# Designs tried in a protein design chat: VH-VL binders against Polycystin-1-like protein 3 (PKD1L3). Part 2

Target 1, 163 residues: Polycystin-1-like protein 3 (PKD1L3), of Homo sapiens (Human) (q7z443r523to685)
Amino acid sequence: TSLNMSTHQLTITVNVTSLEKSLIVSIDPDSPLLMTLYLGFQYQPNCTHFHLNITLPKDKVWQKDEEYTWVLNPEHLQHGIGTYYITAVLSERQEGAQQTPSLVSVITAVTQCYYWEIHNQTWSSAGCQVGPQSTILRTQCLCNHLTFFASDFFVVPRTVNVE

## First folded at step 7 (VH-VL)

Design b36 (from b32 with light chain L50W; framework fv_roledumab)
Fold by ESMFold2-Fast, scan of step 7:
Parts: sequence; structure tokens; C-alpha cells
Structure b36 (fold): chain C 163 residues (1-163), chain A 118 residues (1-118), chain B 107 residues (1-107)
Amino acid sequence: as target 1 above (163 residues)
Amino acid sequence: QVQLVESGGGVVQPGRSLRLSCTASGFTFSSYAMHWVRQAPAKGLEWVATISYDGSNKYYADSVKGRFTFSRDNSQDTLYLQLNSLRPEDTAVYYCAKDEWGYYFDYWGQGTMVTVSS
Amino acid sequence: AIRMTQSPSSFSASTGDRVTITCRASQGISSYVAWYQQKSGKAPKFLIYWASYLQSGVPSRFSGSGSGTDFTLTINSLQSEDFATYYCQQYNSYPLTFGQGTRVEIT
């Protein structure tokens, strides 16, 4: 569950087999770490070649566990199903007393919002999306209709390379 | 320009094997996933297999799982599809296809015909 | 597996016609749909991805629309080179699946 970032970089591999759900990437460092995550599809990304990026910890969060969580909705995974690579790079400018080395825990999960659709007697995700305040522990559901909501999530096995 | 050239098709009896090859040029081969798609005579398109950019991840259609093996040689810009335990229903034109960063196929080879008959 | 159903299976059209081909997914797939054109004896040619994004070099008379389960390919003014079979493909979930194809024939 814990990985050493003393090399200033680590890579996470995520195999996406369905885009019905949102991907949640959670990093839990043992001390505050300023980092940038880069997303690549079918290749290992870096700071000059990537699909999407995010700087962590996030600013202006409502709950503490949001600070190191990246929510990737199907709209963000426009390249579809396949192998995604996330490269985490430590900022050369670190805040706080301890800069490096640090241990981090990495968890990836998938989640989706559902509501019961009476006419079809089934659960549907239509009109709902997973919100950016979601974490490994809770799913924020943003829906364009008023109804009964539920959510599912699963932890996805991960592969990590340190380079 | 991007070019994919398949070879290795032929006529074989049921239960036999064939090895298909696809040579790529005109793009950075080692940066892209690659695919095989087949089309039986007078039928539609059927996805067969996908291989990641470095060859570490492979996905197969259920109909070919355990019989077909996908591999790649990034040093030679070449794909291989090993077809084992061939069945009459495997008769098709086999296309090598390039991934465009998302499991849709921006370039296709000319195809190579595999005929399985007794 | 996500089933992709095209309608109609075939139809006749004339040069200058506006033609519409429909593709329906058996479950929601957002915009993860690509379209291909295949001429007799040839490999498929890529036209559209992300339901509506036209590939560079594809004539502007082609357009795509839709999201969720219902998708449409439109050819605004059919040209002689457009008589072909068209396929939709979903790339939302494994296994990757294609529609059965729609043949556009000359009247």
C-alpha cells in the first residue's frame, strides 16, 4: 500500500475496461507533498507529454480527504477503454519542514451514481455524474433530476513503477 | 505517411495454425496500442485482439481466447498474431489497425485472407 | 457485451440526397462511438470519433451526433464516392463491438 517517492517520480498503471464508471485516484502521503500527476493513455506520461494533469494537494476543499484525490469522469477519459498511466512528479519547491523522502499510499477505485427508475424497474445512471468532491470513502452525486440516489464503488488492483 | 502491411494469410485445414504479421511505418510504433479486426466473407467487422504500446497488456475476444496469441516487436515495428486450433468460423480477412489514443482505429492495413476449410 | 444495432440495414439513395444512418447501443455509452466507411473490397476508413468529431481530411458533408444510446451519422449531400457500407463502433466497454453495417446503394 506504501511507495517511496525519494526518486521524485512514480508511475501508476490503471486498466480501464468500462467507462460506465468514474475513476478515483487517491494518494495519501505520510507528510504533505506538493506534486503534479500526469495522465497518459497507452503511454507513460511526463511533464511535456500528457493527456491531463492535476496539482495536488487540491486547494479550497470541503473535507480533508479531498486534498489528494483526483476524480476522472468518462468525459475526462475521452480516449476510451484501455491502459492508462499516471506519473506523479514531486515539485522541486516543497512546502513545510520535511521535503523528501516520503512514503505514499496509492488507491484507485471506480464509482458511479444510480437511481431507481420505476417505469423500467432498474437502476439507471442517466442524468447523474460523479462530482469533484468525491473520495475513496464517499461519492458526490450531481443529478439533473430529483429522485432516490445510490452509489457503487470498487477498488481496482494497481501496478506501480518507481523510476 | 502511416502504412500497415499484413502478411501470412493462407488456406489451411481445421485444427492447423498460421502466423500473421503486420509491418508498420510512418508513425512512432512503440507509442501506440495496436489491434486486429477481422471480417468474414459478406459479414461485418469483428474485433479480435488489442495489445498495449509495450506489449505488457493484451485483450482478446472470447471467441479466440486461448487459441490466438498477440505479440509485438517494437525494435522492428512489427505485430504478430499466432492463430492456433483454427476453425472454419475463423475464415475472414484479418486487418491490422492502429489505435488513435482511444480504441478506435484511424489507420487500417489492406488485410490478409485466412481461409479454414477441409 | 454492448450490442450496437444499425438501422436501416440497407437503403437506396441518389446523389445530392441527405442520408441519415442510426446506431443504437443496448446500454448507455456516453459519446464513445466511432464511425467507419467501407467500400467494396477495401479496408474500412475512419470518419468520426467521440460521436461527433470529424477526422482531418474527411469531407465536411459528413457529421455525427448523439450521446447515451442513440447515435446518427449524416451525409448532407451524397456524392458518388459515398456509396459504401457504414459501421458504428463503441469503445466504452470490452469487448469492442461494431454495428452490423448499413449499406448505402445507388438508386
Scores: ipSAE 0.006, ipTM 0.536, lowest interface PAE 13.0, mean pLDDT 81

Design b37 (from b32 with light chain Y53W; framework fv_roledumab)
Fold by ESMFold2-Fast, scan of step 7:
Structure b37 (fold): chain C 163 residues (1-163), chain A 118 residues (1-118), chain B 107 residues (1-107)
Amino acid sequence: as target 1 above (163 residues)
Amino acid sequence: QVQLVESGGGVVQPGRSLRLSCTASGFTFSSYAMHWVRQAPAKGLEWVATISYDGSNKYYADSVKGRFTFSRDNSQDTLYLQLNSLRPEDTAVYYCAKDEWGYYFDYWGQGTMVTVSS
Amino acid sequence: AIRMTQSPSSFSASTGDRVTITCRASQGISSYVAWYQQKSGKAPKFLIYLASWLQSGVPSRFSGSGSGTDFTLTINSLQSEDFATYYCQQYNSYPLTFGQGTRVEIT
C-alpha cells in the first residue's frame, strides 16, 4: 500500500480484531526520511494527543530493515480490539536538502511466536513475546522459558500476514 | 452524570423493520466508540455491534450482519440502529453502551424492547 | 468465536456468605475479561475490567482474578444488594462474547 505525503504527514488505519498477535507497521520511504509516528485508539492522533509514539528511523538497529519498523505488542494495544490510527509526521529537520517524497510504501502485518509443547502435543505461545527487532520478513521471539529441547533454543514464529 | 436513553422499540411482524435511537449525555460523545448489546427474554447478554468515535468503522455480530446498520450523529449525541428483515430470534431488550477504551462497557442505557412476533 | 462458560448457572446464598463465580474461555484471552452485575429488570452495571481491576465506586468486597482461560469473580461477605445475575465478557478477540450468566439468589 502507497500513501501520499504531500502535506508532510500521512494517516494509517489498522483494524485490530485479535490481541493474540503483535502488530508490525513497516514504512518504506524512497529516500531516508526522519519522521515521528503517533498511535491513537478510535481517534486521529497528533503531536499533542496520542497514546504512543516512535521516531523513525530507529537508532542502532541490528538489521537494516528494522529502521522503519514499529512493533506493537498486545500490551501496547492496551485499549483492546478496534480501530487504531497512526499519524506519521515528517520532521522539520531532514538530512541534507531533500525533497519530501510524494509517496511512501506502508505494510502492516501481524505475527506471533509459537513453540512445540511436548507435554500437551500442541503449539503454544505461552511465555514468549514478539521482540522489537522484528520486521515483516522475520520475527524475533523472546521467551522466558526453555523450549522442548530443554535449552535456550528459539521458538518457531508464525507466518507474517501482509495487507 | 453519564446517561444513555434508548427508544424506538416495539412489536413488529417477521420481515419488518425498526429504527432504534440512543441519546447520550454527560460525556464527550464524539470521543468514544459506542455499542449495542441485546438480551432475549430470560437469556444472557449478546453483543450486536460496535461503531467507532467518528462512525468510519463498524463491526457487527454474525447473527445480524447484512440486516442491521449502525450509525451515529455526533452533532446530536445520538446513535441509531436500523433493524431490517427482523426475525423472531431478534426479540430482545436492546441496550446502547459506552465503550471505555477497550471494548468493555462502563455505562449502559435502560434498554428498549423489540418484540418480533406474528 | 471465543465461548465463555460460567459456573455455576445459579447459586443460592445468604447474606454474609462468600460467593465464587467461575468463567472459562474456550481459548487463551490473557486478562481481557470484564464482569457485570445485572439486577432483575435493570441494565447491567460494570464491575471489573482486565480480570482484576475494580471500577471506581464498586465495593471492595468484589474481586476478580485469573488469566489465560480461567477467571473468577469473588464476593466476600455477600450483602442484600448483591443478589443479581453476573456476567463475564471477553474483549480479547472479535466478536465480543459474554458468559451465559450466573444467578445469585437469596436462600
Scores: ipSAE 0.006, ipTM 0.536, lowest interface PAE 12.9, mean pLDDT 81

Design b38 (from b32 with light chain Y53F; framework fv_roledumab)
Fold by ESMFold2-Fast, scan of step 7:
Structure b38 (fold): chain C 163 residues (1-163), chain A 118 residues (1-118), chain B 107 residues (1-107)
Amino acid sequence: as target 1 above (163 residues)
Amino acid sequence: QVQLVESGGGVVQPGRSLRLSCTASGFTFSSYAMHWVRQAPAKGLEWVATISYDGSNKYYADSVKGRFTFSRDNSQDTLYLQLNSLRPEDTAVYYCAKDEWGYYFDYWGQGTMVTVSS
Amino acid sequence: AIRMTQSPSSFSASTGDRVTITCRASQGISSYVAWYQQKSGKAPKFLIYLASFLQSGVPSRFSGSGSGTDFTLTINSLQSEDFATYYCQQYNSYPLTFGQGTRVEIT
């Protein structure tokens, strides 16, 4: 879905139910839109009170679609399972006029990398981590061993409030 | 076999310009972001600039903004760094470096020396 | 900008030693740290990414650990080819920044 970002910020609420998977947050605008995302656990973060942040679009990307994607691995979700809030704040410096509403598509998903363990005839996530170049279209798998691997991908519910 | 070969360095006087080039081979050049990193004599590494896979996004270190211009030619697998208004403190070995898995450098060229002196 | 501070700046070691180099970020950077080795007169060589993942072809005596603000590079049983300067680098955000380097010299 597409939302009009007519105000300075937007808040995304996601309930994390497992630390076995990485959280992927995609905020894809219809035209370039400079923003900073702030992460909070059980509170709505802002530019002075947050525990993690990222500036979008990312400028060192393999493919265009990773520019507006934030990958949060289990180690980034330091407070464990529960409700996480992400506040996206528009930069004061924009190419376009801020008075013109921008269409933004917000998708949240979870993903994990697996490799085939021949001895046990099963998939294992041991020694693999989801990489920062992951997107809703592909999962980057960083494994400390080279073998056949795959990933899962599930879109998860989120609440989006434009403030 | 990934290779990065820099050229264009030299000795110039303050205020002059140089154009550095880096020719890439052994990987799909048009799919990766690329970087320039420099190292002054007897000093550490300093990131200079990043260019996205298609050249549409560029970031520069504050020390070189407005003076250096990064560009790429994906049809020739070549990077360019235009150095303008050179200062003595720009004296360094300039490396081009390949991006991998998000903003770190898995392959480096051998470097090209830029000396700015009278 | 995120400042990366390495300690120690330099030290002497002998082959067979276990060497630990520390890197501290001025703010939280999750696990977005890479490590490089540079020998005199040569380009840097990539060793580690995401704080702890070893690049293929790098000897297993190298390992990395840490998250948030404190990171370490460990060389278990130092070899003669390991005498070099080591750099950490954060890639959590632009501008990309390196530590000042730690020089490992032979005793």
Scores: ipSAE 0.007, ipTM 0.509, lowest interface PAE 12.8, mean pLDDT 83

Design b39 (from b32 with light chain Y53R; framework fv_roledumab)
Fold by ESMFold2-Fast, scan of step 7:
Structure b39 (fold): chain C 163 residues (1-163), chain A 118 residues (1-118), chain B 107 residues (1-107)
Amino acid sequence: as target 1 above (163 residues)
Amino acid sequence: QVQLVESGGGVVQPGRSLRLSCTASGFTFSSYAMHWVRQAPAKGLEWVATISYDGSNKYYADSVKGRFTFSRDNSQDTLYLQLNSLRPEDTAVYYCAKDEWGYYFDYWGQGTMVTVSS
Amino acid sequence: AIRMTQSPSSFSASTGDRVTITCRASQGISSYVAWYQQKSGKAPKFLIYLASRLQSGVPSRFSGSGSGTDFTLTINSLQSEDFATYYCQQYNSYPLTFGQGTRVEIT
């Protein structure tokens, strides 16, 4: 991935292969960095043309690693399986508030909450959803039953040099 | 507003063919998978076939596999279902339906009737 | 193929009634169930996805619940426009399958 120096933006490409799992997008800047992420399906989004957006860092988080994490559940991936593009646009407000970091790490992962279903002798995600406090390091499982859980991760790390 | 309009139904004898069409409007047709669902007189709903957004992947119900062919023309926002070797049990109203999340149908056409009789 | 069985197949109800329709899957399908309403001579209308989430514009008197194999659709205060046939559908795996339908008839 690379920063577009003329527009102060990053582009992330994500291949969604299953609508049974949630997509986790994590950005790890060297210092606090205000940005907006835009999601597009099979096109590169921008501030006037996008499917979904989020402003980072998130307010009112419970853990520090939640601040720059975007959780996209299956209901948010409305165009189905395929290639999604995420454009991260840096806020101009940072020019006075703080310095733009020279390096940004971007990680995407997919996750799901599973528990062993004794009656059917299989793993099931029934009654569980991936929660908004999820990160690449831990999956929050919001379940309507009291059983033992496991999470499944697939992680793709990336780094960006912004000189 | 999303709109799907089917056409091409009719009355045919067993062994004959029909071509159904569905014209879409009100959404980015080329970005969504599409489906055909049928309903025999006084019976429930039966999924027939699914086609991917670009037409490269297709799924068919076992009852129609090898006889029905699904295709789409994204430049015309049109869906086609070629029905070959029709059987009396294929008699049904055929609906085209829009995929939303992946495999459920948020919008349906009004349907077109196919009657196969001898 | 996953079989979806609805009960009852039909029943009579009056406006203001609370009605419950059940749908049972032959194997675990998590929460991957959608519900549709079909009025006589009309195409089906989408109501619910992921077992419990209402489509925008669907009245709040409709609700869905369940997970695994057992699912329910509830209409808390039946209105005149709610007399219809209701279908559940699983989308856990291909082939996609529907329940046989439950007809809610006016008393």
Scores: ipSAE 0.000, ipTM 0.479, lowest interface PAE 15.4, mean pLDDT 80

Design b40 (from b32 with light chain Y32W; framework fv_roledumab)
Fold by ESMFold2-Fast, scan of step 7:
Structure b40 (fold): chain C 163 residues (1-163), chain A 118 residues (1-118), chain B 107 residues (1-107)
Amino acid sequence: as target 1 above (163 residues)
Amino acid sequence: QVQLVESGGGVVQPGRSLRLSCTASGFTFSSYAMHWVRQAPAKGLEWVATISYDGSNKYYADSVKGRFTFSRDNSQDTLYLQLNSLRPEDTAVYYCAKDEWGYYFDYWGQGTMVTVSS
Amino acid sequence: AIRMTQSPSSFSASTGDRVTITCRASQGISSWVAWYQQKSGKAPKFLIYLASYLQSGVPSRFSGSGSGTDFTLTINSLQSEDFATYYCQQYNSYPLTFGQGTRVEIT
């Protein structure tokens, strides 16, 4: 869905029905926008009342769709199952971009790392977590074991950094 | 469906310049980092340069740093590699290649030949 | 820079053979290795990432293994279309580096 940010803020509502998957929040502005997202559980957060935040676009990314993507793992959704609210607030410092954009698209998705576990003949997520370079198109899997994944996952060892 | 097509190669004397182009199709070009890799005749592959999805960050091999400039035009789905102060050891087939989530190359162009000779 | 050394530099084989190509890194690189196939006169083709994960569409006779400094690419029951040069590549750190290549030739 496309939303208007004419009031310099945008509210996103997410119903979390399971803590077995990570939440992916992707913002797609029609022009570059410096913004801060605030997370609240069962209340609409603002810059003075929230329990988690992120500034977008992210720094030091290599793929475009990483820039405006926020990955929220189960450990970040500490209040459990229920309705979460995200408020996006435009920064007063904009680098040559309009401070009041016409359109902003928002996509929310859930993802998890799955591999085929031969001994149990089932899909398992054990030993893996969704990494911060995940997007709505590709899931980064940080795993403490090596195994086989589907093609829309990219897998990196959990204890190893690629710099 | 994914295609990368290089052009701009040729025969040039030492010290001269060439501009290579690579036209991409079949994927969202503006969303991916891209690379140039070269291969000298009868030799192996050598990484040359990487550019981020928006062109704001670049890495170069030490052998070409200060002489080669990598750029991209996302509106035209095109990469450019400006080769300056060319040397005989720059003689190679130059490939453009698509990044896949961490610096390996899932698709390659067919290459364009650069020959530097006197 | 991390140096990648392949052995052997060339290999004579017949269809039906099992072929093993070795790649050694000058320092520990965990599993950050990709493998490519290059046929004569053609661009390289992506085969394997993260040392052992096969790209979709690549035949199951190809497999990779290894971690740390020593890596292998294996082709079970070599087919006529597999005669090519194979390259390993590390992506643990910049600069990105390739092995010198292993040519698999008809005996």
Scores: ipSAE 0.000, ipTM 0.521, lowest interface PAE 12.6, mean pLDDT 82

Design b41 (from b32 with light chain S30Y; framework fv_roledumab)
Fold by ESMFold2-Fast, scan of step 7:
Structure b41 (fold): chain C 163 residues (1-163), chain A 118 residues (1-118), chain B 107 residues (1-107)
Amino acid sequence: as target 1 above (163 residues)
Amino acid sequence: QVQLVESGGGVVQPGRSLRLSCTASGFTFSSYAMHWVRQAPAKGLEWVATISYDGSNKYYADSVKGRFTFSRDNSQDTLYLQLNSLRPEDTAVYYCAKDEWGYYFDYWGQGTMVTVSS
Amino acid sequence: AIRMTQSPSSFSASTGDRVTITCRASQGIYSYVAWYQQKSGKAPKFLIYLASYLQSGVPSRFSGSGSGTDFTLTINSLQSEDFATYYCQQYNSYPLTFGQGTRVEIT
């Protein structure tokens, strides 16, 4: 959704009903913005009271759409199911920004990594996690297992679609 | 110390209504989600409803959805559960329970008995 | 809905015994399991969260373990005050669900 940035603060509400998938939070400002996001469970977070935080844009990204994307895996949502609140606070020291954007788009999505498990004849996410380089457009899959096929093997690479 | 005290239970005929209350003390009530859990005689625990810290989000078990209404008054540190269209299968001890930032229940009230009989 | 199945449903034990209660989820729930103790006629008492973390004030003879679908509550050296019904609860997904309970009775 689109939010007014004139107050130098954004509030995002996310209702988590399942911890089987990772949460992707993407912010799309119309011009570069240095900001810090604070995550709270069942309360409105701020800089002195929060569960997790991240500073955006991310440094050392491979793709531009990674810059304003926060990946929250199930282990990061350790408070379980329920309503999470995110407060985005604009930093006072904006580097290279001359004007504050009038509008900012916020997109939230869920994703998960799957591979085909031959013995169980089903798709499984066991041994894999969604990586921090994921975006709403592509999912990075980090797996701790390797499949061997009679003198052959393959490695699960970074993926775009997992379902 | 954390304390939860329930009231409002009683004996009522099918189709009637009751209003349960739970008064909280010993913690910052407005910072925590709260829950109702019930237990029918000689049966196990069944989650009934959850309300967020500010009352803006509510979740209900399918068995009570549309009949029960959960609310809270943060200025009075009080929870309310409105029970409408009561059925015999709603007979249970109703507990209010405190969330510990994860939808598990670190403190429970002593419970109030709701009996629905014809 | 995620179904939580406890085993055994009940058993007899003596003071000093090591007691193990198992809880199985119908699907993966990471470590989002809590355990409660309920004595006859009383409200449940919170014991464990995140499968293995003991609540402050709960005796160290209680321990929890497991991840994914299989979880265990262990009482090492059962005391007279431990005879009760124990419940597991998942908080991975809405709706919240409890196991059916395991009753630990005096031999």
Scores: ipSAE 0.007, ipTM 0.565, lowest interface PAE 10.7, mean pLDDT 81

Design b42 (from b32 with light chain S30R S31N; framework fv_roledumab)
Fold by ESMFold2-Fast, scan of step 7:
Structure b42 (fold): chain C 163 residues (1-163), chain A 118 residues (1-118), chain B 107 residues (1-107)
Amino acid sequence: as target 1 above (163 residues)
Amino acid sequence: QVQLVESGGGVVQPGRSLRLSCTASGFTFSSYAMHWVRQAPAKGLEWVATISYDGSNKYYADSVKGRFTFSRDNSQDTLYLQLNSLRPEDTAVYYCAKDEWGYYFDYWGQGTMVTVSS
Amino acid sequence: AIRMTQSPSSFSASTGDRVTITCRASQGIRNYVAWYQQKSGKAPKFLIYLASYLQSGVPSRFSGSGSGTDFTLTINSLQSEDFATYYCQQYNSYPLTFGQGTRVEIT
């Protein structure tokens, strides 16, 4: 699933069937590529009409695979279940000596953070959210209850990638 | 033609300071991250530090963190590496290197030698 | 930190030989590997990025391959100017790390 960005734009269509999981959008260009992603609900977004945007590659990342990954939590998908469109637009100014169109692979995935809830003997996502350093290969879990009491209570974070 | 020229190296005693400079030409300096990489005598390459295109983000190797300071002057196309509290193990050739949109180094300077000895 | 291990550390070769240098990452780094050539007394020269893409001006006898943890640099028919030390470098994450180098010596 490689896409040619020679038109300076590509569109990704995502059907969101549940707001209980985070959406991960991973762009894998075969060479560095400066772009902006725009999110729209039930319409094709552009630079003047969109819900949310992000500029890629991200700065201040620790791992390179974070640079082209956009994490969309349920709070970002506020229009509910349905079809979301993402338009990727190449920057007019490409940095470096890149003169030819890039081939781009796109992967979308859904994920959620779980922890083992000892008293109910079940997995729970309460108090956890997927962090912005997540990628399709690893999920960052940010939990407000990750601190455990030395005697009786522990949390065991677990990540499940469900498509 | 891309050119990077380092200067400021020398022989110093442990605990002293040096300031290295790297002057860039042949590319839009203000658009690229820049790096310092060092090589001790008869050893391999060791990454030292990275500075973002605008100087707002800096990363340092653990071995130099707190002692070395990286900065840039985009108006003069110049990088600076301030070396403080120098140790014998900092003895190396220091190279200025240009980022190519991925934190690999497409152009290198000739290097400047830093020798820390008693 | 991601450790990059090259093998062999050094070897002797003759003009015309096919030379293979291996680089192994301690964890998955996709294809974020660059290769450099360094001749005695000189600065490193950039050869390859994204594991397999040749820098403009680098002879086609050089090639790179690999993904994940195992990477290879091949010189198909060694020339006299190719005797040098070769380094791999990962740029998947900070800190940026190099292999220890492979020295290709004339026999």
Scores: ipSAE 0.006, ipTM 0.484, lowest interface PAE 16.0, mean pLDDT 80

Design b44 (from b32 with light chain N92W; framework fv_roledumab)
Fold by ESMFold2-Fast, scan of step 7:
Structure b44 (fold): chain C 163 residues (1-163), chain A 118 residues (1-118), chain B 107 residues (1-107)
Amino acid sequence: as target 1 above (163 residues)
Amino acid sequence: QVQLVESGGGVVQPGRSLRLSCTASGFTFSSYAMHWVRQAPAKGLEWVATISYDGSNKYYADSVKGRFTFSRDNSQDTLYLQLNSLRPEDTAVYYCAKDEWGYYFDYWGQGTMVTVSS
Amino acid sequence: AIRMTQSPSSFSASTGDRVTITCRASQGISSYVAWYQQKSGKAPKFLIYLASYLQSGVPSRFSGSGSGTDFTLTINSLQSEDFATYYCQQYWSYPLTFGQGTRVEIT
């Protein structure tokens, strides 16, 4: 979980075995550290060749632990299941007089939002997605569904359970 | 011109070992994940194993996990599948197959036959 | 594991026929289905990916459709070289799984 960024670059390997859950990538430097993450599918990405990117820390977050968290929903993993590579590159422009951290912790997790589907008496993720305010400690669930019965129309209070 | 050529198949008794090889040409081998898929006589296709482009990550079917080992040599453009503790149900034609950026297989070798019988 | 079930297992057809083969996943897999053609004694040949995208070089008489759990491979006007066994494959999650195959025989 701890990697040395003195080389100005680090690589994270993520094995996606299912597109039923969202991937959360959390980077925790000991002090503020400007970086850009690049996502590649089955290849090592860089600043000129990548599928997706994000600059960390994120601006205008609602909680501190959101600053260095990247949420990748199944829609962001467009190449399907397989090995994804993330390259983190330090920005030349660092804020303040702080030294580049010697150690950076990396945590990856998977999560999903569920609601109780009363008709089938089971938990379902249909109509819900993991939101961008999610972290490894807290999952934001965004749901837009209504439950319908064959004989009657009802709005069922939704209860969302998070892994 | 993409080409995959398998070798190493044969007839062995249960409990024995074989090493299959697959030599690739016509594409940048070191940039692609690779797969082994098998087919028992008169049966359908069964995925066996996947290896990442650099060999750092591997997946195996439950039926072969702990017995088969997948590896690759990017300097030689070659795949290897070590078959240990072979069982009669491992009898099949073994194909190596090229990944097409999504864990489906755009090119296949001709296959090599492994027969496990007593 | 995701079970892929093809229907029918086999059938007879004549050149010029419109042929449809179905593939059902035991759970939702979006559009992550590939189709392959295998002729007797030969290795499989890749036809379709993401349920409906035709591989370059594959004749336009082949088409795929479907999403979620139900997928179809269609051959609009069967040619003599199309008599083969066809397989669907999901790549939504590990383990990767194939359908049992549908054999298209000449009448």
Scores: ipSAE 0.007, ipTM 0.547, lowest interface PAE 11.7, mean pLDDT 81

